# Miniprotein binders against Uncharacterized lipoprotein syc1174_c: the designs that were tried, part 8

Target 1, 342 residues: Uncharacterized lipoprotein syc1174_c, of Synechococcus sp. (p08452)
Amino acid sequence: CAVGGYAGDALPLARAIASVSDRLITHPNVMNGASLYWPLPNVAYVEGYALDRFAAGDWQLQPVHCNRIGLLLDAAIEPELRIRHQQVAEAAQATLGLSVTAAVITDAPLGVTLRQADSGSTWGTIDRPDSLLRAADQLLKAGCEAIAVIARFPDDPGAIALQDYRQGQGVDPLAGAEAVISHLIVREFQVPCAHAPALQPLPLDASISPRSAAEELGHTFLPCVLAGLSRAPRYRSATESIAESIRPESVDVVIAPETAIGGPGILHWAARGIPILAVAENRSTLDLRPVDLGVPVQHLQTHLEAVGWLAAYKAGLDPAALSPGDRRLSYLNHSVQQATSG
Below, E stands for the ipSAE of ESMFold2; O stands for the ipSAE of OpenDDE; V2 stands for 0.75 times the mean of E and O plus 0.25 times the DockQ between their complexes.

## First folded at step 2 (miniprotein)

Design Fd (from F1 with E4I W6F F51W L53I E55L I88E)
Fold by ESMFold2-Fast, scan of step 2:
Structure Fd (fold): chain B 342 residues (1-342), chain A 92 residues (1-92)
Amino acid sequence: as target 1 above (342 residues)
Amino acid sequence: STVIVFIYVEADDPEKAREIAERIAEELKKIAEELGLKVEVTVLVDGNRVWIIILIEGDPEKLKELAERIKELVEELAKKYGAKVEVEIEVE
């Protein structure tokens, strides 16, 4: 389930579902920071593009005990800020026992630029994706199995959009460029990848949302990425013969917010005939419903009901039997007992 | 209410890739603005390959209309430029 996109926001949900699952595969939006505050050994962190490829049946997931992580640093990062990120990565190794085995500085500044349109919309570009890919290739050739990218982002991505996000409203103005960075590397190399932006410290704002404050402090930002990547399953083609893989055919249940029904990933799961639990988002104003999109789903009001549904399902119960209403037998034809003539 | 659109384009050459990327980004921004939606666009170009990410906020009925328009636009551009196009739409 995708929840607001704030760090740690979905940890209670992830913990509840993980407690009744053999394995929980989560979108990055669900597991932001979760692994630092409450270890979940049966939860897999899968990047959005990779999750969609998995749903489509194109990729399978290879479980790992620990990935060797490569740290990719944008040449545009100032020396002092770069040293801070180096110290944070070294601290994650020392205090969390993570394996960050190599670091590379890109051979050119990546050139992340953000522009705000007259409407308040933000446009982002990345000037040197070739430099990004060369750095990633170097890390992979050095034996790294997952890549953490730190790109230098502009310090002012749009005052209105940033202000709204800091107050717990709107969309993160950096999210588009961040997703492109990880998408590019995942598509090109099929390895786990996540991004943490390098930014100068923002001015104090005592009124900001607690969720935004956790991201802005930066103390948990890169360590969260590194912790998630350390246990992220590797992406392999579904056509490969791999021992101990998680295949799309082994997925038993999909839990998604009602507003996410109709996306390509969800439609792939529905086509496989597995249960899709559509959970109404608390205080959501989106009125797109599964019935409008022709997707066969089970409608639930809360995530607590989804947890209960899953627990009943694992226990061998028909979860529908726990809802009000009776079910009567329907005969497809006359029973053998009634068809027997004396 | 947020919709995230991921577009991947693979063209014959870098010039066509850039032209397709610019066209898609401009048209989607215009459509979103006409519908009164807030839109943020990120474009990444590498050789003959393009990634476009569009974040759109707004009215659920208008988001549904936008999804239909996106499909039409992508199909039209794929035919016109002879490029391979992949579109993924995620709704929050």
Scores: ipSAE 0.012, ipTM 0.450, lowest interface PAE 8.7, mean pLDDT 73

Design Fe (from F1 with W6V Y8V T42Y L44W F51I L53V E86Y I88F)
Fold by ESMFold2-Fast, scan of step 2:
Structure Fe (fold): chain B 342 residues (1-342), chain A 92 residues (1-92)
Amino acid sequence: as target 1 above (342 residues)
Amino acid sequence: STVEVVIVVEADDPEKAREIAERIAEELKKIAEELGLKVEVYVWVDGNRVIIVIEIEGDPEKLKELAERIKELVEELAKKYGAKVYVFIEVE
């Protein structure tokens, strides 16, 4: 899972890209609203650690019709809030036809701690990862194929960071702990895992960012996560012979925010020599230092340009040919005159 | 064993954020070299935020020592520059 950032679903972008792609592979946070409001059958819901292993060539993705989902609940969750999450899962099963086959409460509070220094630095930790992994193991032994995790958010630690996030500034202070949770489970058990975006109810804030409001008002929440996990591809070793798998070698193009071009996942893709579309929409800053990826990086100003690039590429066109201006033949030797003259 | 450190620096001023992020990246490389660890550092800019992802491979005891040094470094730099710094550390 992604660490920090704005809440909410990138559904308009996902719809546009999916319409010009045979398959779109993306993070849970991008897809959290899509399965309920606008189903995208060619989009794969894949956790961040799994995307890294996929990009590295270690894993392949096996499409599924339906996963049996296990609900993992932090023992730190108050009884009333725990019952509400149970009801949400049961409602999703009843109204969406999802398979939520088991639930487990951790044998100890996970101890999700958000620390903030006087200077404003914040980090997330999990005190009891052992309890988390025992609960996950119990669900898997009960036949679950994917795990939805709900961890208790601390009430006061991180309150300032949470307020910044609600205003569309700063990172989600819980996202770091969520990433640890999902990464620990995916790394240990190699199964799809996501944390529910449903958070503890917060006081009304009339000035809240629209992206944060979408999450808090239920536009992206536990049923969306469950819907995503129900169709999330399974993670298999790249060395296995699996029918109808999605292999890293089949990836044609990577689209990423310009700000993510230096990230580890992108560097794995660059090493495979595929085109990388860097989208700078509403950005004006550059990387701290140059990074030589050894592959063509297409710096684009808008998501619309990325969609157009993909459509041209899929149609067998050189996307550069759609730019204004005449294309002139260029010789490998810069100047015939210069070469002749010495 | 592997540790991943994600550092997000937020400042009022993008140039100030870049200075802090660059300093953090350099200090982390030095600490990792002192501990004999293999280090990959990735840096990118997101508006007023600078995001640094550090992947380190080595023995668990040295990785734990690195994690503690990273926490100390981040606290010092955030206090010095008056910027908001968010750090996530995952150790295998």
Scores: ipSAE 0.000, ipTM 0.251, lowest interface PAE 13.2, mean pLDDT 70

Design Fg (from F1 with W6M Y8F L44Y F51Y L53M I88W)
Fold by ESMFold2-Fast, scan of step 2:
Structure Fg (fold): chain B 342 residues (1-342), chain A 92 residues (1-92)
Amino acid sequence: as target 1 above (342 residues)
Amino acid sequence: STVEVMIFVEADDPEKAREIAERIAEELKKIAEELGLKVEVTVYVDGNRVYIMIEIEGDPEKLKELAERIKELVEELAKKYGAKVEVWIEVE
């Protein structure tokens, strides 16, 4: 599951887990900083809609050596800002060796709008999703294998919600609209896709959260998306017979927040008999107690304990065997325990 | 804790798709406000297809109650409008 509400927020955790796993599958937002500054070659960059389809058993993941990336640019982007994004893609090719093989500008402005509800929450619409899909189709017909989308977002999408996010409160008001853009392409074409917003810098705020500052100051940005997409696995139907694929049946362990244990995705993993590490590192005083799922659920207080559990499990050990304790056999035939000699 | 809900609607015509999408978004926002949860809703329309992405943050006990209400609402709307509806709920 994705951890934290900021790009790169979970990078230290992702690095620790990746070091004790053969392969880690996670959302792009977890990896954006790692893709540029701290490469994790055993981590799979998988878009959120594709993660849901994978967990449900509908899709399988096909590893790739590299993807040819198409750059999809919103017609609403001003010429100067568009040129900057072109330079970023060209710089990524020159300095990171990535293949960005084609670019298209949508045939109409996408018309991304964000609105604030009376409750203070934000919601958004995209006026021209048909234009988005036509541009994506054009890139795929040109031989692109993954798509990076740059949509022009409003510079002032919701002053209160955005200010709360900048101070480390609430959710990113752009995240929902960003997810919808990539989800639309992934659902329609079954190709790796990720989004980076085209925005002007916000006014200086000396008290900004360091995590928000990392995003706003360009520490995590388009090159991270391009790096992630370059190695992103392809999405294939689980009904296809494909050699060298990652199937949902091949998942060994799931790490999830304690609050996720009652969710549909976790029930799919539980039905396959996969160990679930339920992490209770939540600051809420009303934390749910996980229900008994009829499978081994490991209730852990911290992500550090999850890393230790994974290291023991990967070594072929029962993690419980590393703790001193009074362990007794249960006899199926009600046999009497043997007495010690002497 | 957060819950992400993705709703896909495929109707016979674009007007029905918009009506179903708007009603789902409105009802989910109402339920979330009733439970005291923070809600972000994103809607996009492509002809007779509608995608709704909902992000909700709050108390885990209330999020569980919301998930059950969402399932009930979606089944009711699918039956009433005769539309193809898919719902994906992810709890984080």
Scores: ipSAE 0.000, ipTM 0.356, lowest interface PAE 11.0, mean pLDDT 73

Design Fh (from F1 with W6E Y8W E10L R49Y L53T E86I I88T)
Fold by ESMFold2-Fast, scan of step 2:
Structure Fh (fold): chain B 342 residues (1-342), chain A 92 residues (1-92)
Amino acid sequence: as target 1 above (342 residues)
Amino acid sequence: STVEVEIWVLADDPEKAREIAERIAEELKKIAEELGLKVEVTVLVDGNYVFITIEIEGDPEKLKELAERIKELVEELAKKYGAKVIVTIEVE
């Protein structure tokens, strides 16, 4: 998460950046909740593994007007909770005009397990990734072009980390396990995928952070995932000749929190020589800094500076020219001898 | 400080997946021991997919060195076995 680590928290930033960009490519977590309430036509909804493959130059993104979505339901979900998610998908078709064309229940419970680190962070595993992938394959053979996964999560996943998150501290304790689920499908099948967890309602807390409340009150839920996937670009091999594709070579700049530099995607962009804007004001629990990994970045203090940097860059200006002070020429050779007349 | 490392491996067959998983786990424990770090490793193998989650506690400077060595090891093993490997490192 670029800002605060909360779903929907980054919408103001995404809107500002999108307004000064021809196209913004971002992770589903930045847009979940926001895509229903404030559509951004030049923003692409791209899963994390796909972003890394795009950065590596292996994949290109093909814009679409509409994807046929498959609904993948964990066999571990109780019948009543499963029916609720089915009704949500059907409601999205009826009220938003989305195409959710098939559903499948996994042939075995997926066995999502959450573990809590001493740091308070939560990470997860799936006991039956083979069952997940068989279900995905079934949906794709039925003609689906994107997959929405609903996996049953434990109802008490790291109580301390969850309470910290609800009070405005730390990161979403489910995020790691959710990433693994979509990552597996995207890696195997090269199709858009996003996840919405199935869990029992959390107890009422009148004092929770407004950002956490947005998630618990349903600003971020399966309909947001379905809306995002409906127009998510398709992942194609970079070797294919495709009309109207977005290629990694066309990316001008990357914006990331200063403390989050070091993932595979960021390192690929750095290796390509693309400018990386590291924003210090960006809220993050990550402790990796650009200097710690030797990654060259443009350090900025605020999101407002990042927006200004992009506006100047798009206008063909050196952003440094908008700061007070003189810039002087540097000569490469001060000792060149002048030609002597005979 | 704590570092969480997640490694995803896709191999051509289940035997290669298991070999890669075992090799990564062994080398990582060795590297962590050399650096004097506390390491907890979880390895999950299912078919030709391998998922390795590693939690490491220690000095931030040593954790950076470990992260670099893990990346080099993973790239080396991926090339040796012809497998697709993804590494994600999260520092807390």
Scores: ipSAE 0.000, ipTM 0.318, lowest interface PAE 10.7, mean pLDDT 73

Design Fi (from F1 with E40T T42Y L44I R49E E86T)
Fold by ESMFold2-Fast, scan of step 2:
Structure Fi (fold): chain B 342 residues (1-342), chain A 92 residues (1-92)
Amino acid sequence: as target 1 above (342 residues)
Amino acid sequence: STVEVWIYVEADDPEKAREIAERIAEELKKIAEELGLKVTVYVIVDGNEVFILIEIEGDPEKLKELAERIKELVEELAKKYGAKVTVIIEVE
């Protein structure tokens, strides 16, 4: 689950959870930065559509040692800016030993556009998803196993929205279109995909949020995407016989903000009887009650409590045994209270 | 506070997908304006499939009201057009 909404700002939380997990599966945005600066060998990042299909039991995850990565470059990117991204990928190969085996420029500009209403609302569109998918197909036919997408975004798509984000007051106006781009490729081709926007440098702002500055100074950028994709598990149909795969039935615990408990992904996990830890500390003041899932949902106030719960569970302890109070035996043949096992 | 709403629509044909996308975008603009919320909407139409990401920023009380109205709108449009709709609400 996302904590702050800025790329990589959940790194301390991800590290804490990873330290008490055999394996952690999370969205790429949570791991951007961690993949490069704080290696977490037991963490797998999985794109949102793929995570939903995994939760639904439709897909399984195939661990890999190293993926052959393809670069997909938007034709709208100016030649000089395109060369910069090419150099970044080549530098990642030279310094990190990554396998970036092919690059393709789309056959038409993708046409990422952002519109602003008088109210300050922003609307985004992508004009040429067909060109995106053709480029992805070319990379896969060339033997690529994961795709890094670099799309040209408007430099000034809405100065107010972008300034609000830079000052820690708003949502990244670009993030939605980036997520949809990777979602579309993953749905169509069932391969790991992540994205990085191509932008001209923004003017210096001494008042920007440290989290926003981390993105602008290159702390969460293309090399992090490439490092993550190099070890991202591949998406396979759950009907395939794959050795050493991660199957949805092997998931022990789900951690989510309490406001996400009604979402389809969480409902898929609940249907399998997976314990769900609903955390209130995430930046939600929304009082959306969890759906009655027929499976107990453990309501927790903080992520520290979730870490403690996981540590107890991993150690073979019933986490309830660490709470105050005596535990008493219940007799199935002499009790009027029916024990529920999920 | 920020809320992300993912909407994925599968329609019988491309014309229905386009109509659903246009209707959702129009209604979201009206709701955002009515509630005085800052809303960013990303819409991609690919054949008979529609991908919509909505990013909402503002007061928590208004975010809750907007999330409820979006859910109602999407369910009504799915029923009207006979389309399969998936909605994921994420809080950041």
Scores: ipSAE 0.047, ipTM 0.548, lowest interface PAE 6.3, mean pLDDT 73

Design G3
Fold by ESMFold2-Fast, scan of step 2:
Structure G3 (fold): chain B 342 residues (1-342), chain A 97 residues (1-97)
Amino acid sequence: as target 1 above (342 residues)
Amino acid sequence: SPDQLNDLLQQAWDALSRGDTERARQLAEQALDLARSLGNPDLIAQALFLLAYIAMDLGDYDRARQLLDEARRIADSLGDTDLLNQIDYLLRMLDES
């Protein structure tokens, strides 16, 4: 079992890592851009708060055959846009065989607001978390096992940050608010949850990066969320006896971008003595600097090296043995090691 | 509320993971103040741990040690083995630096 996560869509990276692991546990943000076009049956779709609870040893993951999904729609969504999302969910049922069993509209507009720090990082707030949680509770009482949230986001969340993201640089300016929404539901109800934003179409940009274009053309938003949630493992207390589950003790390797070292999950994994592979990236995440807290991490330059490292590790090989040069024995008793004296 | 506090702690960790150490510090300080006001020992210990981690990132090892010592006493009183293990890990890093 391997754990990996990257900001933004990274399906080619997930595919490469998944090909050399028995199971890959990763964030929805890694999978949502193209998971419909390349199924990865050994990849577990796990929300960020749940990943932290899993790393902490508080939760275990129960594999499922299929979840009944509830659709939670922000009251702030205009009628035409709401109907479009309804049609997408119905299309996913008809063409992908997913089970979307109930829908609810919040009893008040959620009031999503986006903010930016001096550092350039973005985060979001929700004015009505109480309305969000009441809607979620209603879906769960109706028998839903996972929740897809569609919240109305500002159409222009920040011209500079949005332009950077559209050109393949920086972070998704929506990601912070999306995390807050799913975290609130997962924390309160301990069920799989993921978010897809409701936005009006942006103006045509011929120079847009291919990754951003895929999202803006509507190929991969809500359908990928629904597909991911359909197979998302359920979150169970680590104290429960469950016949088939994924436990944090079964994690062999953690793979993360070098700039993400220092998060709560990384500290939990470090404390367990699990190898942590930090992969260097040229893609900027709002001027993120490598975090150096003295955590023992193996630094790698590329994801190709991470794939090779994992393959060697899985085969029972010391990955260092694939490095140039012969290896020599190291003695704890220095006087015995110095047998040659001339 | 405990829900607001958990949200604030998560935002602080998210800011730290993005390299925004100053924003993380502000959010963690707010979380600690709120946790102390609510009198929730678990959340106080978590906020102290996060602040210690941020202090280490900033190179303030004396402050980190003080924060970890307080967090350790609280975690021990709660029987929070997971948090104790994390605190002990950071204390070992401080001692070996």
Scores: ipSAE 0.000, ipTM 0.286, lowest interface PAE 11.9, mean pLDDT 75

Design L1a (from L1 with Y27W W38F L47Y K61A; at its last look DockQ between E and O 0.04; V2 from the best seeds 0.00; counts 0 for: pae E 5.0 > 1.5, pTM E .601 < .8, unsure alone 67.509 < 70, placed apart)
Fold by ESMFold2-Fast, scan of step 2:
Structure L1a (fold): chain B 342 residues (1-342), chain A 81 residues (1-81)
Amino acid sequence: as target 1 above (342 residues)
Amino acid sequence: SPEELKKLAEEIAKKLAEELGVKVEVWVLVDGNRVFIFIEVDGKEYYIEVEIDPSDPEKLAEEIKKLIEELLKKLKEELEK
């Protein structure tokens, strides 16, 4: 399951799905707020690149009791803001019992930038990914098993996109950059990784959407990242012999927003022949999708329908059997009726 | 250089937005002789990795242009469906 671009956007959904699943594997963005505020013991926090490798059959997931977390701090963060993040990590360790065993400051500012065209298209760069990778390597050599990254993002990272997001219309403009940072580390080192941005506070906006306010008021920030990483499964090659691993062959159902259908991960799941539940994000009743790749999907209008579908499926029921109306037996060998006499 | 990297990301984003008629998000990173390009178009993510020859920066521009053209062909096919 991968939904949301706001803090806590998917928490009710994740809780509902987790209650009818033996295990739920989900993206960090789905669980950013859930691990701190609503513990879900059967949910695995897995980074997007790792989910694609898992779907492809290249990686398997190794459950853990607790990871030793390394804190990676961008040298571009001002000293006062950096100390505050250090104190947040120490507070999370003291109050949540997490293992944050080492911290490192990158040897150069990472240089995260974001620009926006008049059309609303955005682009960004990270000037020093080599510094990011050296810092990650240092933490792993010190015995860390998961990495929390704090990178300094530019203030006002795209006025129009940020304004749309704050009004509840659109996706967090920082989400792409955060995914890129974690993706690079996961690809290089095969360890759990998540990011929390370092930003100056935005001005008070009385009209801000509740979902955006959850992020700005701190419902998803470093402690949530650390809590999620503390239990994130480790990424291992599918060729390794590991006891108690989660393998891609054990996945029964995939739930995804309709806009994610057609990505590489979804295509791998489709090839395995498992049900894919495509959920309309805006509660649209349209039958046509912009992209139809011939993937065998079940199109659903709401997440509530997806929960009900999953519960019926897990119980061994044909979900169609719970709909009104009689379903009649179909014969494969049709008997032809002879012409009736006048 | 960092300024050249930003200009490259801008050109990629502009070309994709113009050709596809939709909003795009583009991220470009350089690590040694490796260039990573992340693209998000209409909820779909694409990842391109290119190795460069440090002695020939002009070949990098040509390789990226070729990869963008291949990506545009795939995206146009998907959007037409």
Scores: ipSAE 0.202, ipTM 0.641, lowest interface PAE 4.6, mean pLDDT 74
Fold by OpenDDE base, look of step 3:
Structure L1a (fold): chain B 342 residues (1-342), chain A 81 residues (1-81)
Amino acid sequence: as target 1 above (342 residues)
Amino acid sequence: SPEELKKLAEEIAKKLAEELGVKVEVWVLVDGNRVFIFIEVDGKEYYIEVEIDPSDPEKLAEEIKKLIEELLKKLKEELEK
């Protein structure tokens, strides 16, 4: 039983789901707790673009023992900050036994810019995607199998957006730019990629949300990125014959926030007839009828219910057997003649 | 719907291409309640991140439109420089 997870930044949820699943396929953001990472042997760490290509049936996932990770450093990173990232990578080799085999500095500053619209939505740019791609190509030619990118992000992406995010409100102002960087590499080279921003150390904020606090415990997000990439499945074309590959047909259940049920990835799963667990988690329910997706959507209120549903399903139960009520067997060809007590 | 969102993004990208006279490629990724719209314009990569408000899909569409229009404006300002 493979479970596809689109449930947001929730390492505890991923741990719970992984415990009741044969395999969890999930986005890096679910696993990336910055300095707080938890390695799960049955979790497939799959980048968002790759997840969409997987759902679409274009790609298949190849489980690996380990990947040789290439470290891609933005030329814009200050020498001292670069040394800190290098030390983290070296520590990951020495302490975690990860394979970080090469490093490259981009030939030009990547020029990550972040902007906030008046709506509160974020947008951003990369000035030198060509430099990013050249650096990735060098690492891949050197025999790297996964790419860890460290781009220099603005230290103040907007005081309000960063403050709101630190308070557990709003959207991560960095997430979009991180996604662009990883998606560019994955799209171009079809390799596992994840990003860790290079930021100056933020001042201690005692008011930080416990959910965001993990991101400020360390100088870098690189440890969790390296841990994830070290065993990330490789991406292969669906037409390739690969032994023990993960294919969309092996996915038994998809879990997503109810707000994400109208996502492209979910539509691909729906088109495949895969059961979808839509979790409300105190958000307004989309008035999406199961009929709208062409597949049964199980609407659940909490992630705990989703974990319970999965546990029942894995046990070979109809999850509705855990709900109160009697189910009567319906005969296709016999009306239950009520025995007239004569 | 994501398909509508994708279509909207593609339509806006076409409008971008027409207004700038450049090739525009657009792809949309949905991650949880976040929508990422990636825009390639003349070899430069741009992104827009929006939060899905399931209660007001029209607002989302309008927000995406505004963000793309803002991006267009900035691109024009950069090209005129």
Scores: ipSAE 0.031, ipTM 0.485, lowest interface PAE 2.9, mean pLDDT 76
Fold by ESMFold2, look of step 3:
Structure L1a (fold): chain B 342 residues (1-342), chain A 81 residues (1-81)
Amino acid sequence: as target 1 above (342 residues)
Amino acid sequence: SPEELKKLAEEIAKKLAEELGVKVEVWVLVDGNRVFIFIEVDGKEYYIEVEIDPSDPEKLAEEIKKLIEELLKKLKEELEK
């Protein structure tokens, strides 16, 4: 069975789910440097816009053995930092057998802006999405089938948000830019795309969240991005006939954080009538009750419960049978009047 | 223009943060005839894509404002629960 996921930085969960499922469809941001140790052959990494199109039934996914990856580098990247990323890509090709076949520097700095407002919220812009798209077009014309974007992020106003994230608090300050960049390319060209931010090496910090430290292990985020893109399925129109296809009708279960319930992708899955597992997170939002969306979801407190649910489901069991108590039959006819006098 | 885009993104972020009382992340960009607005609140991501009508630039601004107000109403309902 195929499992769609919205778990962000939950690689151990993704690995556990993959072990009890036939296939896992998930977003590339679950990859990190530690994931290179254990391959996940039944995982299909799909960018968020493409996942929405898949959920909506507009796109199907074509599994691949290996994508030819193009590097798209922001002109704003300092030459020494650009060389480091080039070296990482060449090393990944030499040591992991990945196909990184072309690189392009954008014809203008992308102009990524990230600031923190008085309220503590962040906002950002990309000044030259046209330059981004022209560079992507060049890579595709050179025969690339997937694009890794390396954009220069500002070091100044986002530093407080970045430090909060490193301490395991707050929102990932880079996730929005990653989503915007990959969304724009996938929307325009319908190819697998993921983003690896170009930042100066971060200083050592003993208080870093272990999950954040795993992302920092390689001095850059690029190797796991490349590994995920190498086997990312190609996006095809739902009307095309292809020999091997992953269609939304083949998805048996969707697993998402409770904070993601109510997003447009989840609503498409709810309309298909498949089980949706909403997992509470041990984060600052854990105490919040999920919004009632008018369609029942299975509310789970821990990631382990989600894995157990899937194991029972794969065994052919109704996962509710693992809960305590007996299940009573409900007849289709019911009494209009059942009250008795006291 | 890039300056107008930055002002728009800042205004949207301030409005949403003030109305919702939580931290938000907002991205606004223009690409050709399209305006994209991406918003992240508490792990939920939203985006709005609007085509530009070059014959009526004021229609674009009004449509963006309308869509942001609709999204803000929805977000307020979810957060008040």
Scores: ipSAE 0.036, ipTM 0.520, lowest interface PAE 5.0, mean pLDDT 69
ESMFold2 (binder alone), look of step 3: mean pLDDT 68; pTM 0.559

